# Designs tried in a protein design chat: VHH binders against Translation initiation factor eIF2B subunit alpha (eif-2Balpha). Part 1

No score or structure here was measured in a lab: all are predicted.

Target 1, 305 residues: Translation initiation factor eIF2B subunit alpha (eif-2Balpha), of Caenorhabditis elegans (p34604)
Amino acid sequence: MVQESIISSFRGKLENDPSKSTSLATVETLLEVLDRSRATTVAEFQNELNQVVAALEKTDYSSTSIRSAADLFTRFTSLAPAALLDQEDFSQVLDLYRQRARSFIKNVRGSRAKISKCARLFFTHHMNILTHSYSKVVLETILDAHKSGYHLHVWVTESQPDASGKLVFEELKKNGVPTTLVLDSCVGYVMERIQAVLVGAEGVMETGGIINKIGTVNVCIIAKSRHVPVYVCAETIKFVREFPLNQADIPQEFKYRTSVIERNNLELEHPDVDYTAPEFLTLIITDVGAMKPEAVGEELIKMYI
Unless a header shows other numbers, all headers, positions and changes below count from the first letter of the chain; antibody chains aren't numbered by Kabat.
ipSAE, averaged over its two directions, is called F for ESMFold2-Fast, E for ESMFold2 and O for OpenDDE. V2 adds 0.75 times the mean of E and O to 0.25 times the DockQ between the complexes of E and O.
Where letters were taken out, [cut] stands.
The coordinates of atoms that the task and the answers printed are left out; those that the model quotes come from them. Centres of patches stay.

## First folded at step 1 (VHH)

Design A1 (framework vhh_7nfr_2)
Fold by ESMFold2-Fast, scan of step 1:
Structure A1 (fold): chain B 305 residues (1-305), chain A 123 residues (1-123)
Amino acid sequence: as target 1 above (305 residues)
Amino acid sequence: QVQLQESGGGLVQPGGSLRLSCAASGFTFSSYAMSWVRQAPGEGREWVSSISGSGGSTYYADSVKGRFTIARDNVKNTLYLLMDSLKSDDTAVYYCAKDLGEYYWDSGYFDYWGQGTQVTVSS
């Protein structure tokens, strides 16, 4: 009953606010678990969190986003001084965890604004930007720059087969941003007019590479060939301790089809995501600043150790 | 215990220059990004500038870019803000802030704050 209520709350957060990320909804839901907790030991509390996370992963939302957010939430909130664990009753430890969790969530809620602010350091007042697929953080970054007086012309791929790029195109047009919709096959055709590529990520890998909507690797390869910088906009809560070496290594945790051929259908290859190796990326722009792809592994160590 | 102590504030005329310092202790200074945040009378906090732990990356608010320079001395555990071409709008209490990691640089994620130093720009 309690778990059903929590799952219902989680689904409601995402259904009632289309702008909210799965990661943010996850940590907000875990705070609700923490607020309702009557655990008397660390083990009891950890068991409660593990059960909730497992239940959330059974939903239709990205298991990678849920798991990564849950890991960071737990690591950030569960650190307590040895003296407090030894001398205070556990209710005071839970209160400390609640205070830390609220601080963590406040920061996560501000992540896209921080990314937008950081991204502007790499923009020029007038520039042509290419983007691919629908990314809430990329859209917010572009709209924030536009409102700040930057004169951007945004070239948006259709991002078939889900046509997610058309949603970005309409939203930019609605907000008065000069924008041009282009066929996915036209990226090479238009790249000579582009000064920077902005893309989001479903996950940032330990390699410094990213997993994102199908077509991203093609865009990034073409950009590199034309010496056009590729800026990835992603919250640190999207960082995952995975080490893919090729397209076949994409973790199943993303709940996306990596290949139809893997399911014994030899006539169809329609993956929903692809992996872009770090050599094709210029910067990963995050809520904690911009970093080179090769620095991602070190940042993950600092976040977890 | 983490301790941050600002100094160098004062009264300066418009167009003048001022150098703020922040002495840090109680943590491995070179491992953390440091930031300057200001608060003007009757207004909210405004992030001014950040510098990575190594000093290799610096970031500035649009309102101060080209006029202010952030720097650090990891041997002396000291953070600096060099303020040139000061304007009346720069009048505020300036706080030194310790970020959570090497690249953490925004006010929403600061572990510790100093007590602040007053900067007044008036003719």
Scores: ipSAE 0.000, ipTM 0.120, lowest interface PAE 19.3, mean pLDDT 79

Design A10 (framework vhh_4orz_3)
Fold by ESMFold2-Fast, scan of step 1:
Structure A10 (fold): chain B 305 residues (1-305), chain A 121 residues (1-121)
Amino acid sequence: as target 1 above (305 residues)
Amino acid sequence: EVQLVESGGGLVQAGGSLRLFCAASGFTFSDYAMAWLRQAPGKRREWVALIYSGGSTDYADSVKDRFTISRDNAKNTVSLQMNSLKPEDTAIYFCAAGDEWYSDLTYYDYWGQGTQVTVSS
């Protein structure tokens, strides 16, 4: 089937690029559907998109991230004058949708440059930064600051068990950024040397909290205890309408190695992500500017009109 | 420093095949659409194939079903598999990286130097 081909493309995007978010892979996949579409009506096109989204939600990736990204994509791309929607020749509407979809994805791609520019407003010329796990936006933010003349020393956790922090460490070394790799258990040991923590997010919640790689909540709690600010770098496409109150409220769709509900061994607790409550975060730095965690709910309302 | 380096061009007889490669460096490859364009003697440069950052592909009518574009984001490469080559495919083939916003393919940020493909009957 065509759907099997699309799902394979989606899986390939995430398997071949560890830094790519589920949200970005989703909108890229929906662009593929749009580029190949031969729909003649709005209803036919929307049905096609809905079928693809439903198929993607049946994968092992976060269904919450997939739905949220798909909703934003659809809202942005399908804004067309009523006169065009009533036209006999729907190809003009599809062409407009394709142009808007490419613009949307270009804006998502341009989000990292906007985030890195905004983040530099919170950096000092000489600074020790701690980061955890692999985040493309964080990596690019650090590299952009370095190229702009900032003298950053970057402390990188190994981020076990997948050792994603080692990838960040090697990339920083290749680009001439002073960097030190530290054990995950050493965050408390090194935090007194750190001026700011810089992390990414797999999702930014309506609470203003974040879901990110396991270990993030530990880093943020330690930072708060030592009065070290925590800056989250996240594209607005990662904003999700979820309201977790604790770790148990994390949607099971967010990449657990074992699900609490579906796990075969109740003696093991090996999640891939954790939830960091807004009280442990200083700022969420986005492609639309920096905001306090408390402001995230208001921003989500603007996006979901 | 941004570089696009093409390889794989050469002389081939009609009905034959060639595979072109383009190695990219100095920019975030995965964020860019990658394209192959060609210029035959006395003609304007024309688009041949395009692969978007998301992996979707487009082909010029003259090469549909004969050419296949693919990319490898881990290696920062894009390739063009050319099958059932015709004398009219003779041209200098250019690799280009560009802004996905411009679907008319007139605005590419980066260009390679080109590689010659000659198809003889």
Scores: ipSAE 0.000, ipTM 0.111, lowest interface PAE 17.2, mean pLDDT 80

Design A11 (framework vhh_7xy4_2)
Fold by ESMFold2-Fast, scan of step 1:
Structure A11 (fold): chain B 305 residues (1-305), chain A 123 residues (1-123)
Amino acid sequence: as target 1 above (305 residues)
Amino acid sequence: QLQLVESGGGLVQPGGSLRLSCAASGFTFSDYYMAWVRQPHGKGLEYIATISGSGGSTYYSDSVKGRFTISRDNAKNTLYLQMNSLKPEDTAMYYCATDYEWSGLYDEYFDYKGQGTQVTVSS
């Protein structure tokens, strides 16, 4: 099937570039579908997209991230009712969709640079920042601030058990950024030295809360207790229509499905992610600007209406 | 902290065999899926194989299926890759990684965790 070729392309994007998000790989794959499409009607094209999205959701990758990215891609590319009314040749409609899809992907690819620029507005020229886990957008933000002449000292948690924080620590050190690696259990110990916490997100929920690497909720609770602001850096493509009320409500799609099955050990509680409620977050800094967590629901409505 | 140390690479003739090892420490090894990935000079990372925490499930790239075998010894915290019928196209730096880095369930992907071991297949 054509779908098998498309799924192979999707997997290849993520396996050949581990830094690429599932959301970005999804929209790039949907553009490939659009480029190959020979549909002659809107209904035929929509059926093609729906079948591809359903096939991608059957992979081991986050179905929530795939679905949300696909919804945004479809909404952005098909938001031209006037063009549909006056079209006589559907190939012209497909060409418009291709143009819009390429523009959308270009904007998604430029998201980290926009977030980095926006984040600097909330930095002090001399600042102690604490970060947790490995986030490409957070790393880019810190490195860009350093290149721009900001004097940042970055405190990095080890982010066990995968030690993803050590990767951030090594990269910052290679680029000449003053950095200190700390135990995850030392967050409370060092927080009195910190002026801001900067973290990424796997997903931004409709509640205004985030799902991110395990330990994030602990960091954010401690920051709030010490009156230290928490800035979340996240692309709008990571915004999802989910409404968790507690840790148990984290969608299965944000957990590694196969490893969760294999880790059926009643004596261990070793989750890979946690949920941080909006009350523990100060700002969500996005490619469309900074917003209060309370504003996320409104922004999601704008993206889907 | 989590550490992955690869070994066993080297120069081998086409048609030959090598066994790679990955010594894991700093986490509960048996709870995690493990993967082998490779990077040919000047190219991107290529997925090779994944094995479940228990060792009961294995997955392979089409390019290596039937030639490579992934296995693990949870008592020794060690991951293995048995490579048979090696081809010049198998020449690459080989890395040991936790599988969730390649699963796509995390939008912020991690890089491979080890230093790698070089495999060169040449006459």
Scores: ipSAE 0.000, ipTM 0.112, lowest interface PAE 18.1, mean pLDDT 78

Design A12 (framework vhh_h_nbbcii10_fgla)
Fold by ESMFold2-Fast, scan of step 1:
Structure A12 (fold): chain B 305 residues (1-305), chain A 125 residues (1-125)
Amino acid sequence: as target 1 above (305 residues)
Amino acid sequence: QVQLVESGGGLVQPGGSLRLSCAASGFTFSEYYSYALGWFRQAPGQGLEAVAAISSSGGSTYYADSVKGRFTISRDNSKNTLYLQMNSLRAEDTAVYYCAKDSEYLWGDTYFDYWGQGTLVTVSS
């Protein structure tokens, strides 16, 4: 197997579908490795996967996302009954791994639908929701609730400087959802009208906190001050074994696909993300159900060991 | 209103060069807006593929493996224009090229907006 061919395939997945997550592209690439594998032992196969993952981590895409997705893929796909491990023909073990890998990828692709269904359990039939920035899982959740007969009024922050909230606003308006676009500085002004805050996450940390678009921590602090619940919608594949204590601890391994600015000017403080500690979050709604932030560490243990 | 207008496409022989331009209106190129800009292409019978992208400051660039070393992306914030210099063109580079801006946060579910009609590049003898 030529490693450069696999790396090119990985890049092609993300280039052909910019909406595809790095985590999903990683597990799809690992399935290709598995499909082409001629390994005759578990150790040989695991060595093949480790070499591919190391090569993927040297790309410009998020090494944290790649490693976390690869760890989950390996854990889910490589568990085999002892009876099969005793087989003289390892091809039966590889076939089981391939079956498990396809099931895992199917589940990852279905994550947003599961999150949307779960989130509706925490909605009232008529409510004001505030959201910040663009998140496909949040957008799908809101649209699915609307189509299911919920009467939602969605308050969307502009999410400057990239104005990603304007995209959410236009999409909601296009689909007939009552929506109001608000300045980022107006979150405190409108929060008294809000029954719930719904946000996405780029990463869910072992602390139960999240890394998300700059402004998220401000929204969540204001929500807590007004006793408004904050619901985070995130696929479990975005869970990572990181333990930030403050904003400075945001992992530098979180890389960005295209919107990276090299900042060496000490006079400017223009971060693209912030960290929201678990005390400001009410629930993390995932493809395996809703959990308190305090339960995230336990779920990570179940996924990784 | 936001518009991106591509130009510079045409017929060129293998080994030739072309420079594509993308003129933006309705928004300003700025380091502080965190807009990434990129070029995508679509050949007949194939999906859209990312060709190159450049950060808002111009300090970071990305290139597809198929074009790395042959294509150069650049931006002129004062002219509100994005460029793609294409050298050593191959028949496989034949496609409609689209200019796009990154209008959302890139870490989660990032995507580019397609605001132009595209410009056709045909590489043949």
Scores: ipSAE 0.000, ipTM 0.135, lowest interface PAE 17.1, mean pLDDT 77

Design A13 (framework vhh_7aqx_2; at its last look DockQ between E and O 0.01; V2 from the best seeds 0.00; counts 0 for: pae O 15.4 > 2, unsure alone 58.7 < 65, placed apart)
Fold by ESMFold2, look of step 2:
Structure A13 (fold): chain B 305 residues (1-305), chain A 126 residues (1-126)
Amino acid sequence: as target 1 above (305 residues)
Amino acid sequence: QVQLQESGGGLVQAGGSLRLSCTTSGRTFSSYAFSWFRQAPGEEREFVGAISWSGGSTDYADSVKGRFTISRDNAKNTFYLQMNSLKTEDTAVYYCAADTRYYSGEFLDSTEYDYWGQGTQVTVSS
């Protein structure tokens, strides 16, 4: 059985540090499992890890973020297993995994800075930007450009029902960035003034489409109709091996909190996220460079091969 | 597949100007971001600058910023490196490269690019 202390540690990471993503909390939790592990075989360790991941996916945090992060953590830590066949002592194998996991987590922690620097190459020095919901990487990107001398005006949707866009608005105001908070229904009204839409993603699908906070697809459709480019800032840890064609193809566990699914009351709840197909997106800006949405599949293959 | 060919290299006096061209043999020119690299004898290949698929974004190495300009003409399947105020330290073989990703300078090395030209020599004398 999955230890409650591990699940509590995961929740604590997210509750105690509001800047920490679900993806990063997931891999940090998996490192704790690895550090405490007394497994004596690869199969035993993999089973231990799988049980923890399954339990994390049953929390009310993003299943998309947990799944993608866990898959990449496992792939990266065990990439060169040939040396494992010659090892006489499995504790040495675990120590190798621990070293690789720490290196992986260091790279994940540095991803936002790389994305922010890359995204700046697509900004003009005087620019009206529209953003939807709260993305930590989008916020860092905007603040980095502001500090670098860009004259931005940022239009932030409220992002109901949780009003998470207000967090972005308050942080931008605190840092002296000109900003306007708007209703989610106001996007069409303001789009004529916007030079670029900048959003995050909770998951980047193999199709090049994204899963993000409910309302994102509406923003992107309106932007496309007005020929406003849509830039997605997303770490490659958010890439997920799914091929959705429409909203119905998105697994319910990505759309709804686990507690909502377990109550079987989906007819009374809106989804937490929506799917935006790649044709509505201009670029995916990542820690390994900017790419057109159609290139995401190739990058995913590289990560799993 | 895409084949790249540089032209316009040669000998020029310090302070002078030169324009390099890179042409492609494929009809997929608009699908690629392009970069210029250079390599002096005994040195590693050095990023010079990059241009996005549409030409709407460019990036330059600090050593050439303000002196070099990259542009592209999608109708002619050609991208250019305009080099002004040339210095003797600009002497190198210049290569054009293509990739489906647009790279900033901090991401770039030769393993990031799928397609390369054969190079053109630029020599700056004083």
Scores: ipSAE 0.100, ipTM 0.595, lowest interface PAE 6.5, mean pLDDT 84
Fold by OpenDDE, look of step 2:
Structure A13 (fold): chain B 305 residues (1-305), chain A 126 residues (1-126)
Amino acid sequence: as target 1 above (305 residues)
Amino acid sequence: QVQLQESGGGLVQAGGSLRLSCTTSGRTFSSYAFSWFRQAPGEEREFVGAISWSGGSTDYADSVKGRFTISRDNAKNTFYLQMNSLKTEDTAVYYCAADTRYYSGEFLDSTEYDYWGQGTQVTVSS
């Protein structure tokens, strides 16, 4: 009963606010769990969180985003002074966790704005940008730049199979941004007109590579071949402690929706995401600043220490 | 790193059945293809069977085909070897192995697997 209510809450957060990221919804949901927790030990509380995370991962929302957000949340909330842990009353520890969680969430909420501001440093007037799929942070970044007087032309791939790029296209047009929608198969054709590729990420791997909408790796390889820089806009909450070497190394739960995993023969299915290795990426633009893909591992270490 | 642990081995009479389990550590169980191998005393390790990462494909050695079945349960991070109609010649240490690269329908040689269990003894008596 508790799990169903939690999942409902999680879904509600996303359904009621289209601007809300899966990551933010995840940590907000975990905060709710923390607020209601009556755990008396660290182990008990951790188990409670793990159960909730497991339940969330059964949804069709991005497992990568859920996992990364949950891991970071847990890490931030699990830090307590030894003096507090030695006390018989665990309520004080929970209070500390709550405080830390709220602070963490506040930072997450402000991450897009920071990324947008940072990304503008790499924009030029009249720049042609190509983007793939629907990324809230990328969309916000482009719109903010437009509002700030940058005359951008945005090329958006249709991003099959769900045509998520059309959503971006429509939103940009609505806001007066010159925008062209292109077929996924036209990326090579239009790349000669592109000055930068701007994409989001469902996850940033320890390798510095990213997991993103299927087709991302194609876009980035083509960009690299034409010496077009590839900028990734991603919140640090999307950083994942995984070290994939190839597409096969990506966890299956990252590749496919839960409903597809449960109902279909995956050998007959195309993945929903692909892995783009760090050599095809120029910069990862995050809420803590821009970094080279090779620096992601170090940043992760800092986050988890 | 993935850790594999076999269980379910033991003594069984010829004609009997036994189910082996291999439990994996980590969060990426669904990404792995799994195989069973066995090694009898004085013999080389031999392929028993394999299951693809999706579970959609299986393959078996000719010696066990029709008698053995491999399955997996992603929710439990466990895959299984159901052994029916056991023979004395099935006596061996059984090993489970894991690989993330099995997606082409070609099963790997035993020397190509990165992760192995410690093995479980299966003894079939006459």
Scores: ipSAE 0.000, ipTM 0.191, lowest interface PAE 15.4, mean pLDDT 88
Fold by ESMFold2-Fast, scan of step 1:
Structure A13 (fold): chain B 305 residues (1-305), chain A 126 residues (1-126)
Amino acid sequence: as target 1 above (305 residues)
Amino acid sequence: QVQLQESGGGLVQAGGSLRLSCTTSGRTFSSYAFSWFRQAPGEEREFVGAISWSGGSTDYADSVKGRFTISRDNAKNTFYLQMNSLKTEDTAVYYCAADTRYYSGEFLDSTEYDYWGQGTQVTVSS
């Protein structure tokens, strides 16, 4: 019953805010668990977290994103000064964990503002940008640049079949940003007018590549062929310890956003995401600065040490 | 696995100019973004400026904008800080730093540079 209410809260976070990442929803849910915890020992608390993570991984959302976010949450929240470990009252340790968890979540929520500031270091005051799919961090980055006096013309793919690009297009129009909606099949046609491609990511891989909305690899291949830089905007909580070598290596949890068992149709190849290898990316712009794709593996190791 | 060495420091009169150089080990220079920091007597170390891997992006602290320029020469494995219109308040030990990440001074509390130089003294007399 308690677990079901937590899973319902998790699902509600993602259903009520489609721009929210699975990783962010995971750490917010783990904070709820921590706030409700009555554990008296570290082992009891760790068992509570493990049970919740296992329950979340049984959902149809990305188990890789859930696991990675939970690992980072645990790593950054569960450090305690020796003085508190010597105390017999575990409630003091839980209070410290709660304070650290809230700080971690605050930093995660502040990630988009940091990414936006960093991205502007690579913008010119007049430029044509192409974007694909709906990414809240990309949208906020573009809007912040526009409010800061940059003159951007944003070319937005429709991002079929869910037409998520139309949402970006309408939001940009509402905010007075010059914008043009283009068919997904027109990326090659318009790329000669583009000075930079700006995309988000569902996950940043140890290879330095990304998993993102289907069509992203096509956009990035075309951009590379035309010598147009590709800037990926992604929060560090989306970094995962996966090493795909090709499209077939995408974990099942990313490849289809519905139950993999129910997706057993060998006549249709309709994935929701694709993998873009690091050679097609110019920069990964994060809340801890910009990096070349080649540096991602080393930065990921630092996060887990 | 990169070493940094500053040069070009010294004594200069207020209103004068000075150019600092930072020379790195000869391999993988283009894989690094570079920054300049300074530490005034009795103060904490502060950000001065940064330059991206190719030199296509630069960033500066508000206190030096319009007066200082950072640049790099990948052929010489060297990057520079051109300091113009120097003020007595610019007196400090200047450090060069290298990292595979490129970021502004706003991210300093969240990240540490992998490599640092030994520092070079700049003294601006009244």
Scores: ipSAE 0.383, ipTM 0.738, lowest interface PAE 3.0, mean pLDDT 83
ESMFold2 (binder alone), look of step 2: mean pLDDT 75; pTM 0.768

Design A2 (framework vhh_7aqx_2)
Fold by ESMFold2-Fast, scan of step 1:
Structure A2 (fold): chain B 305 residues (1-305), chain A 122 residues (1-122)
Amino acid sequence: as target 1 above (305 residues)
Amino acid sequence: QVQLQESGGGLVQAGGSLRLSCTTSGFTFSDYAFSWFRQAPGEEREFVGAISWSGGSTDYADSVKGRFTISRDNAKNTFYLQMNSLKTEDTAVYYCAADSYLEWTSYEYDYWGQGTQVTVSS
């Protein structure tokens, strides 16, 4: 039915733009649902939205990321001022929700600029930075610093098996940033040259830890052993109410490349992501400012209350 | 790169009609809500009409209700103000505006056009 069309649109967003987060794709899809809605009551609209979210959670993408993004979207879209309207004409209320949803998405899209500005406060004029995998917010942060006159040399891991780091390497070269491509196995070899590690995140956990591309935990452990600070750049929309204690606690949906559970290939340990505990991170730099990993839980409470 | 350009203004007799167009470029048209404003000689800029992001909601100033209609064409990246039963009091410079979060009578819009003159003679 209608759900199949919406799921197809959702998958299309992620397939057409691999750099787009599951969280951003989720809120963009929910805006489409809101635009197509012909609901005449708040209850009818809530039911429609809940059914769509449930359908998205059945995809191979992270159900935790989908649910968290949906919860934030709903909270900011249907805040108290809208609930206090007399609701004489529900089409006016629904249209107000659409306007608020657009504002929310605009703010989410503007998050990278705020993160970039905040991150520069932690840079020195001459700096060797190591980064891992493809993160649009990290890439834009580095490029903005370079344009602002910082002399950065960026060391980029290949980030195998998808070679996402090669995309970052080519973009940095194209923009005139001094850059060196490094084998994933050479992180320990080059770390003594590095002043800071800058990585993104697929999700920021309530523990203050992060889930990110496979290899991130190795980079962060090595950085800590060499007393190199690790700065995580992440939009607040990627904050999730999840409390992993170890690698086994990562939800299966975050490892969507893992074979279908019924036919899972137990002979292969090829996860797409790993979990980095907060003790390996120095700061989480967000669109609302920089915070220590230990402060993430407090910020999550503020966002939901 | 972002541009809003008005067209369709000019001289018209009282009781006549004009259709203003605002052609946009440099942003995703379907992501924005649109409004028309006007400024008569010696007066402050005033709200005329608005159309929501979805096109499902429109609003108008009391002075133009029933006479003016705002519409949008996402395929052409253009939105319009159809002005019927024009009065001499409608003489003003008309401005188009775009905002990703439209409040019906806001002046804090993301983008503005340069304006087009509408003159209604008696």
Scores: ipSAE 0.000, ipTM 0.158, lowest interface PAE 15.5, mean pLDDT 79

